# Ledger of designs, part 18: VHH binders against c4kar8

Target 1, 263 residues: c4kar8
Amino acid sequence: MAELSTPSPASPAPLDGGRGDELEKFTLRGARQILQLLQDLITHRGLITAHTGGGHSFMTAVLKVDEERGRVVLDPSPDPQANRRALAAPRLTCVTQLDGIRIQFPLVGLGEGQDKGRPALFAPLPAEMLRLQRREFYRLQVPLAHELSCLLKAEDLARKPVEVSARVIDIGAGGVAVVVPTGAAEFVIGGTLPACRLALPDGEPIELDLEVRNLNRQTQRNGTEQLRVGLRFAALPRAADTRIQRYIFKTERALNAKARGGL

## First folded at step 14 (VHH)

Design pc5
Fold by OpenDDE, second read of step 17:
Structure pc5 (fold): chain B 263 residues (1-263), chain A 125 residues (1-125)
Amino acid sequence: as target 1 above (263 residues)
Amino acid sequence: QVQLVESGGGMVQPGGSLRLSCAASGFTFSSYAMSWVRRAPGKGPEWVSTISGSGGDTSYADSVKGRFTISRDNAKNTLYLQMNSLKPEDTALYYCAKENEYWGDDIYDSPFDYWGQGTQVTVSS
C-alpha cells in the first residue's frame, strides 16, 4: 500500500513576481556599497523615517556605522512609546532620500543601548538597501480658497462606519492628502476606504476608492491636533482622472500667473 | 538642483530669542510646504513646525507652541522660524526640510525629500 504522499500545496507564487525583478535592479547587496551609502547618510545628516508597523513611524538618523561590530547606530525617538514599538517590532522599514533618490532598507534585531554615554538604537547592518530613482506623482498644494474636500468613509476604533469630511491640502494624479480631526476615524496604512467622494470646484463630487498610504499627526497653532492622511486613488475612472488633471493644470497656471504679478 | 541653506543659529541665554532663516533654491518654493525639524543629541530628529506653500496654514509641535512662529517669504524663497522664550531643551541642530512632493507605490514613505545641513541653536546660561 504505497502511501500517496499528497503533494504539499504549492505556495502561491508571490503576485509581485514582475515587480520583484525590477526592484532587484535597484537593490544593493554588496557590503561595501551598503557601508558607503550609510556613510553618505551620515555625511548628509539624513532624516530617516523608521516604520515599525501598524501605521507607526518615527524619525531617526544614522549616528554611526560600526564596521567592527557589523552594526548601525541610530538616534532614538524623543517619544519613549515610539522606541518601545521599534524594539518590539520584528523589522524596521527605514525610508529616506538622498539627492532626490528614495532609499529604503530593513533593520532586523533592533536593540537599545548607549553610544558615548547617550541613548542609542543598535541594529545589525542591513543586508540590502533599495535605491529608487523613480518619481511617481507630483502633488499640487491646494489653495485654501478652493476649499477642496473629501468625504471619507472610514471606521472608528469600534469598527463602526463613520463619514468624515476632510480638507484636501494637496492633490496629484495619484492621490490626495487630507487633514482630519484626531479621533474622527481610525486609519490603517494599506487600508482601503471605499466609495469616498472628492469634491472639486468644477462640478459634482467624484466617487472613488482611496488607499491609506501615510499618516502624520500635527498640532495646529490653536492647539488643535489634526491628522494628515495621505490617500492614493485606488480606482479612478478615466473621466475623473481627466477632471483632476484639468484642475491641477488650471490651478498651477493661476498660481504661476499670480507669482509673476499678473493677478 | 534643490538646495536648502539654514542660517541664524547661535548661542542664547534662556528666555532669549533667535530667528532662523532658510534660503531655498532649485524648485518652485511657493508650491511646496516647508518644515523645520530639529535634532538634539541623544533625542533624535523631532518635527517642529510646518507651513503650507501659500503660507496660509501652519502647524507646530506641542513643545514649541506659543513660542515659535513659522513664516515664509515666497518672493525671496525664504523660510523663517522665529523662536522666542527659548529653553535649554530647545538646543538642537535645526533643519529646513521640503515636504515630499511624490506619492510612492510603497506604503512606506518619508515626509521630506530635501533638507539642509542645519543651523546650530544652543540655549545655555
Scores: ipSAE 0.834, ipTM 0.938, lowest interface PAE 0.6, mean pLDDT 86

Design pc54
Fold by OpenDDE, look of step 19:
Structure pc54 (fold): chain B 263 residues (1-263), chain A 125 residues (1-125)
Amino acid sequence: as target 1 above (263 residues)
Amino acid sequence: QVQLVESGGGMVQPGGSLRLSCAASGFTFSSYAMSWVRRAPGKGPEWVSWISGSGGDTSYADSVKGRFTISRDNAKNTLYLQMNSLKPEDTALYYCAKESDYWGDDIYDSPFDYWGQGTQVTVSS
C-alpha cells in the first residue's frame, strides 16, 4: 500500500513577484511573529483593506486568531457583493498599517461561516507578512483649488483609443494618482499609457509616458463608483521633473503657511 | 507621531443625536482628507463620510445621507460628525481615519494610513 505522499501545498505566491529580493528583509515568515502581528492588529483595531483583484477591495478587520485551527477570522463586508468577490478570489491581498508601518499579507482559502453566532470570514493563517516602513516617494495631496488634470491616452473595452481627462489627486516625484469615471477606459496594471499630458498651473502641459501601477475602485465617497489609478512616470524629461518638484515644493509651502494661520 | 483621538460617543435613544469629535495631531491636518468609518458588531468596517482637506467637499454613505454631517475645524485640528435621527443600525464603533498620502507605488494600497481607537455609539431603546 504505497503511502500517496499528499503533495505539499504549493508555497503561496510571493507578495510581489518582481521585487522579491529587496522585500525579503521586510517579510516575516515566523509563525510566532505572524501570530503576534495579527494579535497586534486586533488590539489596535486595525482597518484592513482586502483586495480581491480587478481593482476591487473591501474593508475588513481581524476579529480573531484561532491558533488551534490555524486560521484567522475576519469581519465580513457589509456589502454582500464584496463578500462574494472575496470568496471567489483565489487570493486576498490585505493591506493595513500599524504604528506608521505598512503591513501587507496574503490570504488564501477564504471561507465563510459563523463565529459566536455572527457572520465571519475564515482563512488559514498567512504564510508571510510584509512590513514596510517607508515608501519610495512622498505624494502631495493636490489641493482642490489647483485642479491638476492629466489627459490619459488609453483604450476602451473594445481597444479603441480614448482620451480621458483625469483629476490628479496626488503627485510625487515618481508619479501621480488620478481619478477617472468607471468605464471611461480600461487600465491594465503594468501597462504603459504613452504621450499623456499633465497640466500644471505654471505653464503648458507636460507630455509624458505613464505606467499603470495601481487600480482602486472606490464606491464610497459620492455613492458613485470611481476608479483611482496610480501612475508612475515611465519617462520623465529633466525639465519636467524640475517643474513637478517646483510645484510640489511651492504647494507644500503654501499649505504649511495656511495651516499656521496664514491666508 | 500621528495621533487621532475620537470622542463624543455614548448611548442614545432612536431618533436622538450625537456629535463625534476627532482630535488630530502629528501631521498637517488641513492637508489631508479625513473620513469616518464605523464597525458594527458582526459587520466589517463601513465607510460613513468623507471630507476634503479644505472642508469644501463632503461625501456620505447612502445609509447616513441626510442624517449625518461631517465637518472640520482646521484651526483646531478637529474633525466632527454630527449624527441626527439615529437608528439602532447606527450602533457601532466609530473611527476617525486619515487619508493616505501614499498612492501609486504599489499595486495594493489602503485609503487610510492612520485611525484612532474609536468611540462607541449605541442606539437603543
Scores: ipSAE 0.773, ipTM 0.934, lowest interface PAE 0.6, mean pLDDT 86

Design pc8
Fold by OpenDDE, second read of step 17:
Structure pc8 (fold): chain B 263 residues (1-263), chain A 125 residues (1-125)
Amino acid sequence: as target 1 above (263 residues)
Amino acid sequence: QVQLVESGGGMVQPGGSLRLSCAASGFTFSSYAMSWVRRAPGKGPEWVSTISGSGGDTSYADSVKGRFTISRDNAKNTLYLQMNSLKPEDTALYYCAKESTYWGDDIYDSPFDYWGQGTQVTVSS
């Protein structure tokens, strides 16, 4: 009778695989703190993005904290497919903001049921919640008139190399968000796009490696679906960093001046 | 402090129209894209529409396309949603939301960083 060694439940992947030590100071693990923060999210009707993996996410909200049962109750997605993905996922990564502070927490053991006769998702209370107040996460919304673009070197569904010209919608010290036509390329969160080219108004394009960090599908008025891709600068030369910072600063100043009626 | 205050909700019959407004303060309104999100009981939050900071670009969910129109008056720091041909399935709490301008290393994104308390829209015969 071979004792089937029940595989030890895989330790939940750290919220941030690479910078675990740096994020520890921003991580809440106290039960009371976690409960309070979840209650705050309820009070403020927090819009939460739940990531299910593979570039998929859906919006949810905390409906209730059940302290007696040690569980959180969430709104299901209006998309049944999203709910199926959520239930199949070993872990949800939930992201939201409260008063400008980014909040991130994992949920594991998701189930479905009913709360007060309405469909709901249930999960045990998170073991930890991350609160990030860092300014370095700031991104400038790129004015449409600037027409910033990024040439992405990606792959299609057949893993054939493709180049996609993407409009840059926001830029920060750490990366860019771009929009691409749906189906232009296949993107995988955590994947690297090598030797891309970021076009700034002040000179030659910057060659850089980009890492895919998030994906969001959007539908335009004309019915065209677009994919928003968040891209991290994987390797940025110092000179490029300086140029990007300069662009951001200059643009912010111009926008502020315009807002004050000075232009 | 960033504030978003929705108004204009109410009860209407199917086929009716409403115009929602969102008064924004505490940030440079014209510098940020704004969105409407709605939350119906038991269905969770649903993205409705987005408009760019300049107002030049707009996007809509398929469920509201052709019926809803997002607009903004940057001089008044106000976001609007004109809703025509309303349906019972449009019944929801409608939120005004500011698009997030964030970047996180090794973290997932949230599309919004601020939202209001919402205005209730009820479509019922």
Scores: ipSAE 0.815, ipTM 0.930, lowest interface PAE 0.6, mean pLDDT 86

## First folded at step 15 (VHH)

Design ka11
Fold by ESMFold2, fold request of step 16:
Structure ka11 (fold): chain B 263 residues (1-263), chain A 125 residues (1-125)
Amino acid sequence: as target 1 above (263 residues)
Amino acid sequence: EVQLVESGGGLVQPGGSLRLSCAASGFTFSDYAMAWYRQAPGKGRELVAGIDSGGSTSYADSVKGRFTISRDNAKNTLYLQMNSLRPEDTAVYYCARVEVWYYDSSGSTYEMDYWGQGTLVTVSS
């Protein structure tokens, strides 16, 4: 078969375990709910990206679900190497969308064989399925002109309090990503930053407790080193949530209007 | 439309041989894995032997080395050559079409969707 063309830059990547606590309320664990959602994927011919690890994935679909036997049947890849990686992987992470709802579920214990004379992959029913609306996974890329910032109350290497004003690069319902100069503070994954302040254009800064989810070192175009810090909102008050959602909604609407007018 | 018709059963002495045949029709025989099962009086059906579309075979431990499963795709026919027969081999033997088979870390799975009527094999003095 011919090599597939490079997909759009927005390919669906799995949501990882660093977000597991915030995603638990969107996780289906009931057997009937799981069976119904899998059946919906079959009915609507949902195309699934199956991630095998190491940055590798292949396209598949749920061909059938067998409630009596407690299993799912998947379409194998036409690429034998992808199938070998899938069978060797301890976990197959399946990601798809249905009517704007993002769906993610793990499969373990993958097997290979045939269904009605045709090659297929087999696995036990997943024990859980994640179901998220766009709001629950969407991250707005903050326009540079907004100069959105978050005051982080962190610690230096000597565990002394330090305040760092960090530029917000993206924002979603569950958190923000910020950039700081390298060495401005010590961040550890899982660490809590209490009483931070998120500055939105409308009104007073929002007081937030934040949890460090990920860290990524970056080199800017001009050679300057910076640290990208992924932060989760802890215990977000209703009023703060409303203000954040309003900002996201208004900004996206404004960006979409500008893009349309510029076409 | 799918039909599986067994033949070749009968009475045979211990240590003897029989060859069972299964004539298949109503489907593309060469695409499917096929199996022989047997059911002794008072027992459930048990797998005897299987053969996939590529000719790879498997056998129950109780018949390994004595029974040989084979297929003739040109004649749409499945065979079971049964040698060194024992009284414990007395059973109704069924030809079956495999709907699903697969292997995973826990072992092999085989599931049938069509069965023949069966042919009786009696092994006694």
Scores: ipSAE 0.490, ipTM 0.767, lowest interface PAE 1.5, mean pLDDT 86
Fold by ESMFold2, fold request of step 16:
Structure ka11 (fold): chain B 263 residues (1-263), chain A 125 residues (1-125)
Amino acid sequence: as target 1 above (263 residues)
Amino acid sequence: EVQLVESGGGLVQPGGSLRLSCAASGFTFSDYAMAWYRQAPGKGRELVAGIDSGGSTSYADSVKGRFTISRDNAKNTLYLQMNSLRPEDTAVYYCARVEVWYYDSSGSTYEMDYWGQGTLVTVSS
């Protein structure tokens, strides 16, 4: 298969500021609901981004759920350092998407061992899972064929201006996530990148200011690394907002039509 | 069909030695961690020693320094060398395949899915 030519897309970063009343209505705490949702992830072979803190993550999957023993079994990373970071982390924040619905859940007390002779990671069942069926949290996964890019006006380690062309991996109403080579620029969480240019496939690029919300070094299922930069639209003009929403709707319709017509 | 067949048990004097063997079949032996358990009269089964697929070993405190677990992946065979035997080592010894093992900050977990029939070791004068 074309593993080198088609790397797995990265999942969105965790919703860190969402703990509280706003997200509580999307939080599953019932044992039956949690087990069923985990089983759905297994059945649909959901790709999960596991965040270890300190801006690091790796790709994994839920291999099985053991209701009787109250635990989940995860696929370990082929990168031993990613596994070491996961085992050292006080909690692992897992993020994924199932049928367009964002799913997030914590795992604590991670262990390392074997299941039926194969390496695996183990954890108690999560006490809660977020299931965010909510349009404002929706992030369109950008097709590679669109070659969606964002020109970032950033700085290097010496505070000298540098321009970085970054591939856009997802886009939503409030922002964009991009990937860049590690070390391409110095990004500061909370920093503003002025006058960046978002290149949509139809029409003129959009000039906008972006705020760095998160930085994450991601290890793909095949072991390769990239830097994921989560960017919020700082002040989005009405025309730019309209154009972004149209792109999202048109692309989603096209992807749905292709999936239905692929017989 | 997974099978585990122990041999090598018997009567031995205190201070003596025995070597237990466990012939494994019906699975890829080299992929699995394996363990020896024992059950003394009137007691539950207890872990004696474990060995992972790469040869790393662990032992119960009561047998450290006296017992050695080993494996021969080419022969699909698990061994327990028991030296300096004591009357307290008298038990039925079981070979077990480890279905699940893992460790975390609070300790180790071992769960077995297949057991041999056991071999009796009696240490008595």
Scores: ipSAE 0.475, ipTM 0.770, lowest interface PAE 1.7, mean pLDDT 85
Fold by OpenDDE, fold request of step 16:
Structure ka11 (fold): chain B 263 residues (1-263), chain A 125 residues (1-125)
Amino acid sequence: as target 1 above (263 residues)
Amino acid sequence: EVQLVESGGGLVQPGGSLRLSCAASGFTFSDYAMAWYRQAPGKGRELVAGIDSGGSTSYADSVKGRFTISRDNAKNTLYLQMNSLRPEDTAVYYCARVEVWYYDSSGSTYEMDYWGQGTLVTVSS
């Protein structure tokens, strides 16, 4: 009577491994990237909530980044107790938002002093910064091979209606960036382009209204000037949104698979 | 133009006292931390003492309890009172404007942007 050893049920793999990998995609560890992001915080005067632990926090800002010395300078709290807590904390967790993106980074080794006679907090540069792009602001760089295009209904310099086929260079839930030849049309920031057609690989073009949000003239390496136009989806039907999201997801997955050495 | 002019150096016997002065001009003296450095013959320049704009002070271990850094903002003058002088205190003493000063777990950091010409202190029997 051979006792059939019932195979012990495989303990469910801890779900925690997947969330860590997702966060890694949003974690900046490059020195240049970190410096740039900190500089952006300075430029935008981004208020930072610095958490000292124990449920305590204070408001601060990055005042200066010193690349040569590898340090960041923060605005001290007007509350001396908050500063004391900050200095006593083994780690500060700094949280802020820039352009709707949540940014989080640790600071360790805080010091107190003065910069040009002004009180300041000093810390080594963070080793990493987490930049959580909300899906709404995430922009997928469109692979050139996909040849996404958007037919723009615009006006020329003479205010004559023109249709311009523009290459889509990035796409997100909120809009697209396109490239057009210089002089192809006149674009006005805040202007609406009605009844445009976004061509996705998976079917018929999507008709949508676009709002011009930004204009950037770019000179290509070959010396040719082109205009990058950032466009917001002004009115997007739910079905269209779903298609766009599906495209983004599918493309992102494919790109990630390639990056991992997948065929 | 920022100028720092040290004075008060000289020859003193061991155990003696000396007071150095640094006259500052060309900037808002009260807004800056200041420091004294010294350079002994054949040695590198070392921090002796620092004072922030609020009057908080820091000292090298070698001079703690013997030297006192102070400032008179009304006179735009930095001082270094040196007591119980030792032969090893023989050096050129420099006044410096501190652009950045901070203290952390590793100690005090001073970064200077302007220096005086220095004044010689000789401690000898």
Scores: ipSAE 0.592, ipTM 0.801, lowest interface PAE 0.6, mean pLDDT 89
Fold by ESMFold2, fold request of step 16:
Structure ka11 (fold): chain B 263 residues (1-263), chain A 125 residues (1-125)
Amino acid sequence: as target 1 above (263 residues)
Amino acid sequence: EVQLVESGGGLVQPGGSLRLSCAASGFTFSDYAMAWYRQAPGKGRELVAGIDSGGSTSYADSVKGRFTISRDNAKNTLYLQMNSLRPEDTAVYYCARVEVWYYDSSGSTYEMDYWGQGTLVTVSS
């Protein structure tokens, strides 16, 4: 009796705060959106991993949401120690998945008691819920052999036009990350780079507008310093989106085949 | 249908005793915390005593040592034994079922979902 399991995505660990700005577009803060998502979790009987900190967690579920009183009711753990940790924690980080979409939300002010004669945990409604579609979360690490590049139309310190050919290191549905030598151009978070050209293997380069979202310095193996520039696609045409998705899918398939040792 | 029916109220002299009963039906009585509340004329309802499903009790300071809340789960009945009655105990007494209770960093929360019709207790010479 070897391992008999089907792969199902395990609920991943909580996402860290270092992605706060990039995660904002997936964050729900509207009361009606939050109530609807909690209701969906109840309807689908979603199993939730509740993280209490220090590497501890327990399994729970949302039993009901009380809109009038602004609170959520959770299933307590059968392990009393897990419940004590949850009640002591300043924040309970709940992680689950619904229809392939990762959901994460904090609960603060946890209480313990009974609902209609049954033990339960109580908390105010979360102030936010993260709903991540896997497609928009995924960033393909571009193989070096593909030599993907993006021609950036940027400015130097003197605000003079400069073109920088940047190597693409990852690509996803919403943008790319590139590397450039430090000092090759001046980049400003929130700045726009119009009419850049993304070179994909299958045809003419794609002309697109890019928005600078993050800047991180990297030191290379040979001691040179490079700048990692996170770029968001602005107003991506449908044809361009299709070509990008096709590249990602084809490359993923090829990489998966190599990992299996070929079929 | 949940029903709570109080009985046992009446006229009693100061220093006397009275026992109130609350017959419960339409739910699993043993699963729920229960409470007695009272309302004197011109005042709001106030908690008198509570008892959880495990038999743990609590009392308002004004009745502690004089009143005893109890339950008989086999008879689905809640009781309030009232001893050493005083004129200030004059009120309509209500049986209530506790729907939700919990404690958190802000304190304790108690929410009742069903109330009886009440039974009048008058303490007068």
Scores: ipSAE 0.473, ipTM 0.769, lowest interface PAE 1.7, mean pLDDT 84

Design ka11
Fold by OpenDDE, fold request of step 16:
Structure ka11 (fold): chain B 263 residues (1-263), chain A 125 residues (1-125)
Amino acid sequence: as target 1 above (263 residues)
Amino acid sequence: EVQLVESGGGLVQPGGSLRLSCAASGFTFSDYAMAWYRQAPGKGRELVAGIDSGGSTSYADSVKGRFTISRDNAKNTLYLQMNSLRPEDTAVYYCARVEVWYYDSSGSTYEMDYWGQGTLVTVSS
């Protein structure tokens, strides 16, 4: 009876060594730059996805940066289990966006406590922050009001074909992140989902193939667990690419107008 | 203005007991963790006990099992019950408001933003 070692969900592959030189150009290591970027995250109240490993993540925010003490303060999860995972993790991978730029940074040495009587997570300042300016890495946070969805053609645990309607939470030129109910389907990193349908507000759904790139189990503020699936566009037709780009541009413009006091 | 006023200090014999009080004003007492510190003559100030806003407590090893920190949020008062007092407990005891406390792999950290004037506790035969 061969113990089928369930392959441990692959930690997000370290950004492959060959792209290391290119990533270095986008990596901030200066203390002042790091502090400024963290302060900008505070100012913009940017939501951060903190990955704890094992396919788990939670939503947080930077609450405070203490330059003198070399410390960052984060908003804890409302889920005690998520906080326990965070504290037990050797490293948090924090991912967010600011002004359409993907920001990624590690936190190590997490502690739990209180700031002025409020529960908080504490960590030393990150040694580096990655700021990806490339268009290919840009992900637009999809407004909830747009109700962007993607019909996924997947399989269940029994390898039976299933269709899952997934909410799109972010979109970029290279792919989408979607949220699905836990257990709705089985996803395999590197697997292809053929003939999926991405619904944009401006017309008929786009049929496309999707590749599963990452999986993250996320607990929402209400305690509901969801699976976030990162999907890459596989063989995207030019017309579809144009539509996606148009949607992103139009949405960004609208969001920026609103931020400036527009309707 | 934030104010912390300690009381209850005095002379006590070894093995005796004292109860210190700290009256807090000028802030929402219930929202803050509080701590007791002490400073013996010729020594640095050291943490004695802490209590968070939820009532969780921590103690220095030197006072564990002998001292009890507590709070009454309705009275805006912090307490330190000191039992089985020893000569080495002789110090000025300070009430402090904890701005930040946390625990990590390196241990507990406490950061105070306001201090009382202190109350002297002398343990002597």
Scores: ipSAE 0.579, ipTM 0.790, lowest interface PAE 0.6, mean pLDDT 88
Fold by OpenDDE, fold request of step 16:
Structure ka11 (fold): chain B 263 residues (1-263), chain A 125 residues (1-125)
Amino acid sequence: as target 1 above (263 residues)
Amino acid sequence: EVQLVESGGGLVQPGGSLRLSCAASGFTFSDYAMAWYRQAPGKGRELVAGIDSGGSTSYADSVKGRFTISRDNAKNTLYLQMNSLRPEDTAVYYCARVEVWYYDSSGSTYEMDYWGQGTLVTVSS
């Protein structure tokens, strides 16, 4: 009986700093705020995913915050290799969730030692902590079976208007990520795509304006290059927002039910 | 209550040897790193030697090769074997419990939470 290793809940990938401007609004930099948030993590015994880079992470927790000495104490991994990676990493990206809020913070200058005879990791207090309310930044991975698409009104290299049907790979309250064939259109970060059409399974397409927020070239296993485009909803009508939220909620519920063996 | 009691200090001639002991009580001795410090007259307290819970040791450069820190967890006792004593080793020697220690790119940090009363070591001809 192969113990179905319950897929470790996909540790939320750290939000890429490339969204820097948008995330600034949610970034805490006040010393008191940071201390309070860290204390909250201690109080709630929040499990933290610490990312060391290269796709490696380990589970930890904040054990102690020392305000006087300006340091945070973390629970080391039971895996010595993970600890070595953490210590070798120039930056540890810690990700957790508290009361539906995603919390992300960097730690730099990690050390290893003991606190009151217990092994621990030590770091200076983070300079900043990101606090994201789920509603704004949560992205649902769209099931392939749903075949969500977005008709993008874009321009080609010659600035000729083109319409590109893009597959939606993730969706949130704030936007969508889509994949397009390489060369299908020219996208500029910060550019607006007006009068696009998002197709949801539950009805007529939603007309909306989209802002290009990020571009990532991806090579598929089959060697085909695709462009992943992160798009923000620009001026989303309330009715559209409601439909999107409903879709997300319904889909999440279905996925969770399936994961629990109910489907 | 945490207690650290040093013993073994005294007068010794240059080149002589002395063994200090520190009896620990009131805590799980084996879990804690321990250290010896010394304070010479008119000088600040300085680290002499440290030993972690695993038995790894560190020494000040001034005593390296001459002093040996050790521990007997069964006896809850910390030791400092001092050989080839010099007049400059004259000091009050303190046993200390390490509350926190860690090593990072900047070096080692040690924080002590409990100290003994000290034992005087005098090295004089």
Scores: ipSAE 0.589, ipTM 0.797, lowest interface PAE 0.6, mean pLDDT 89

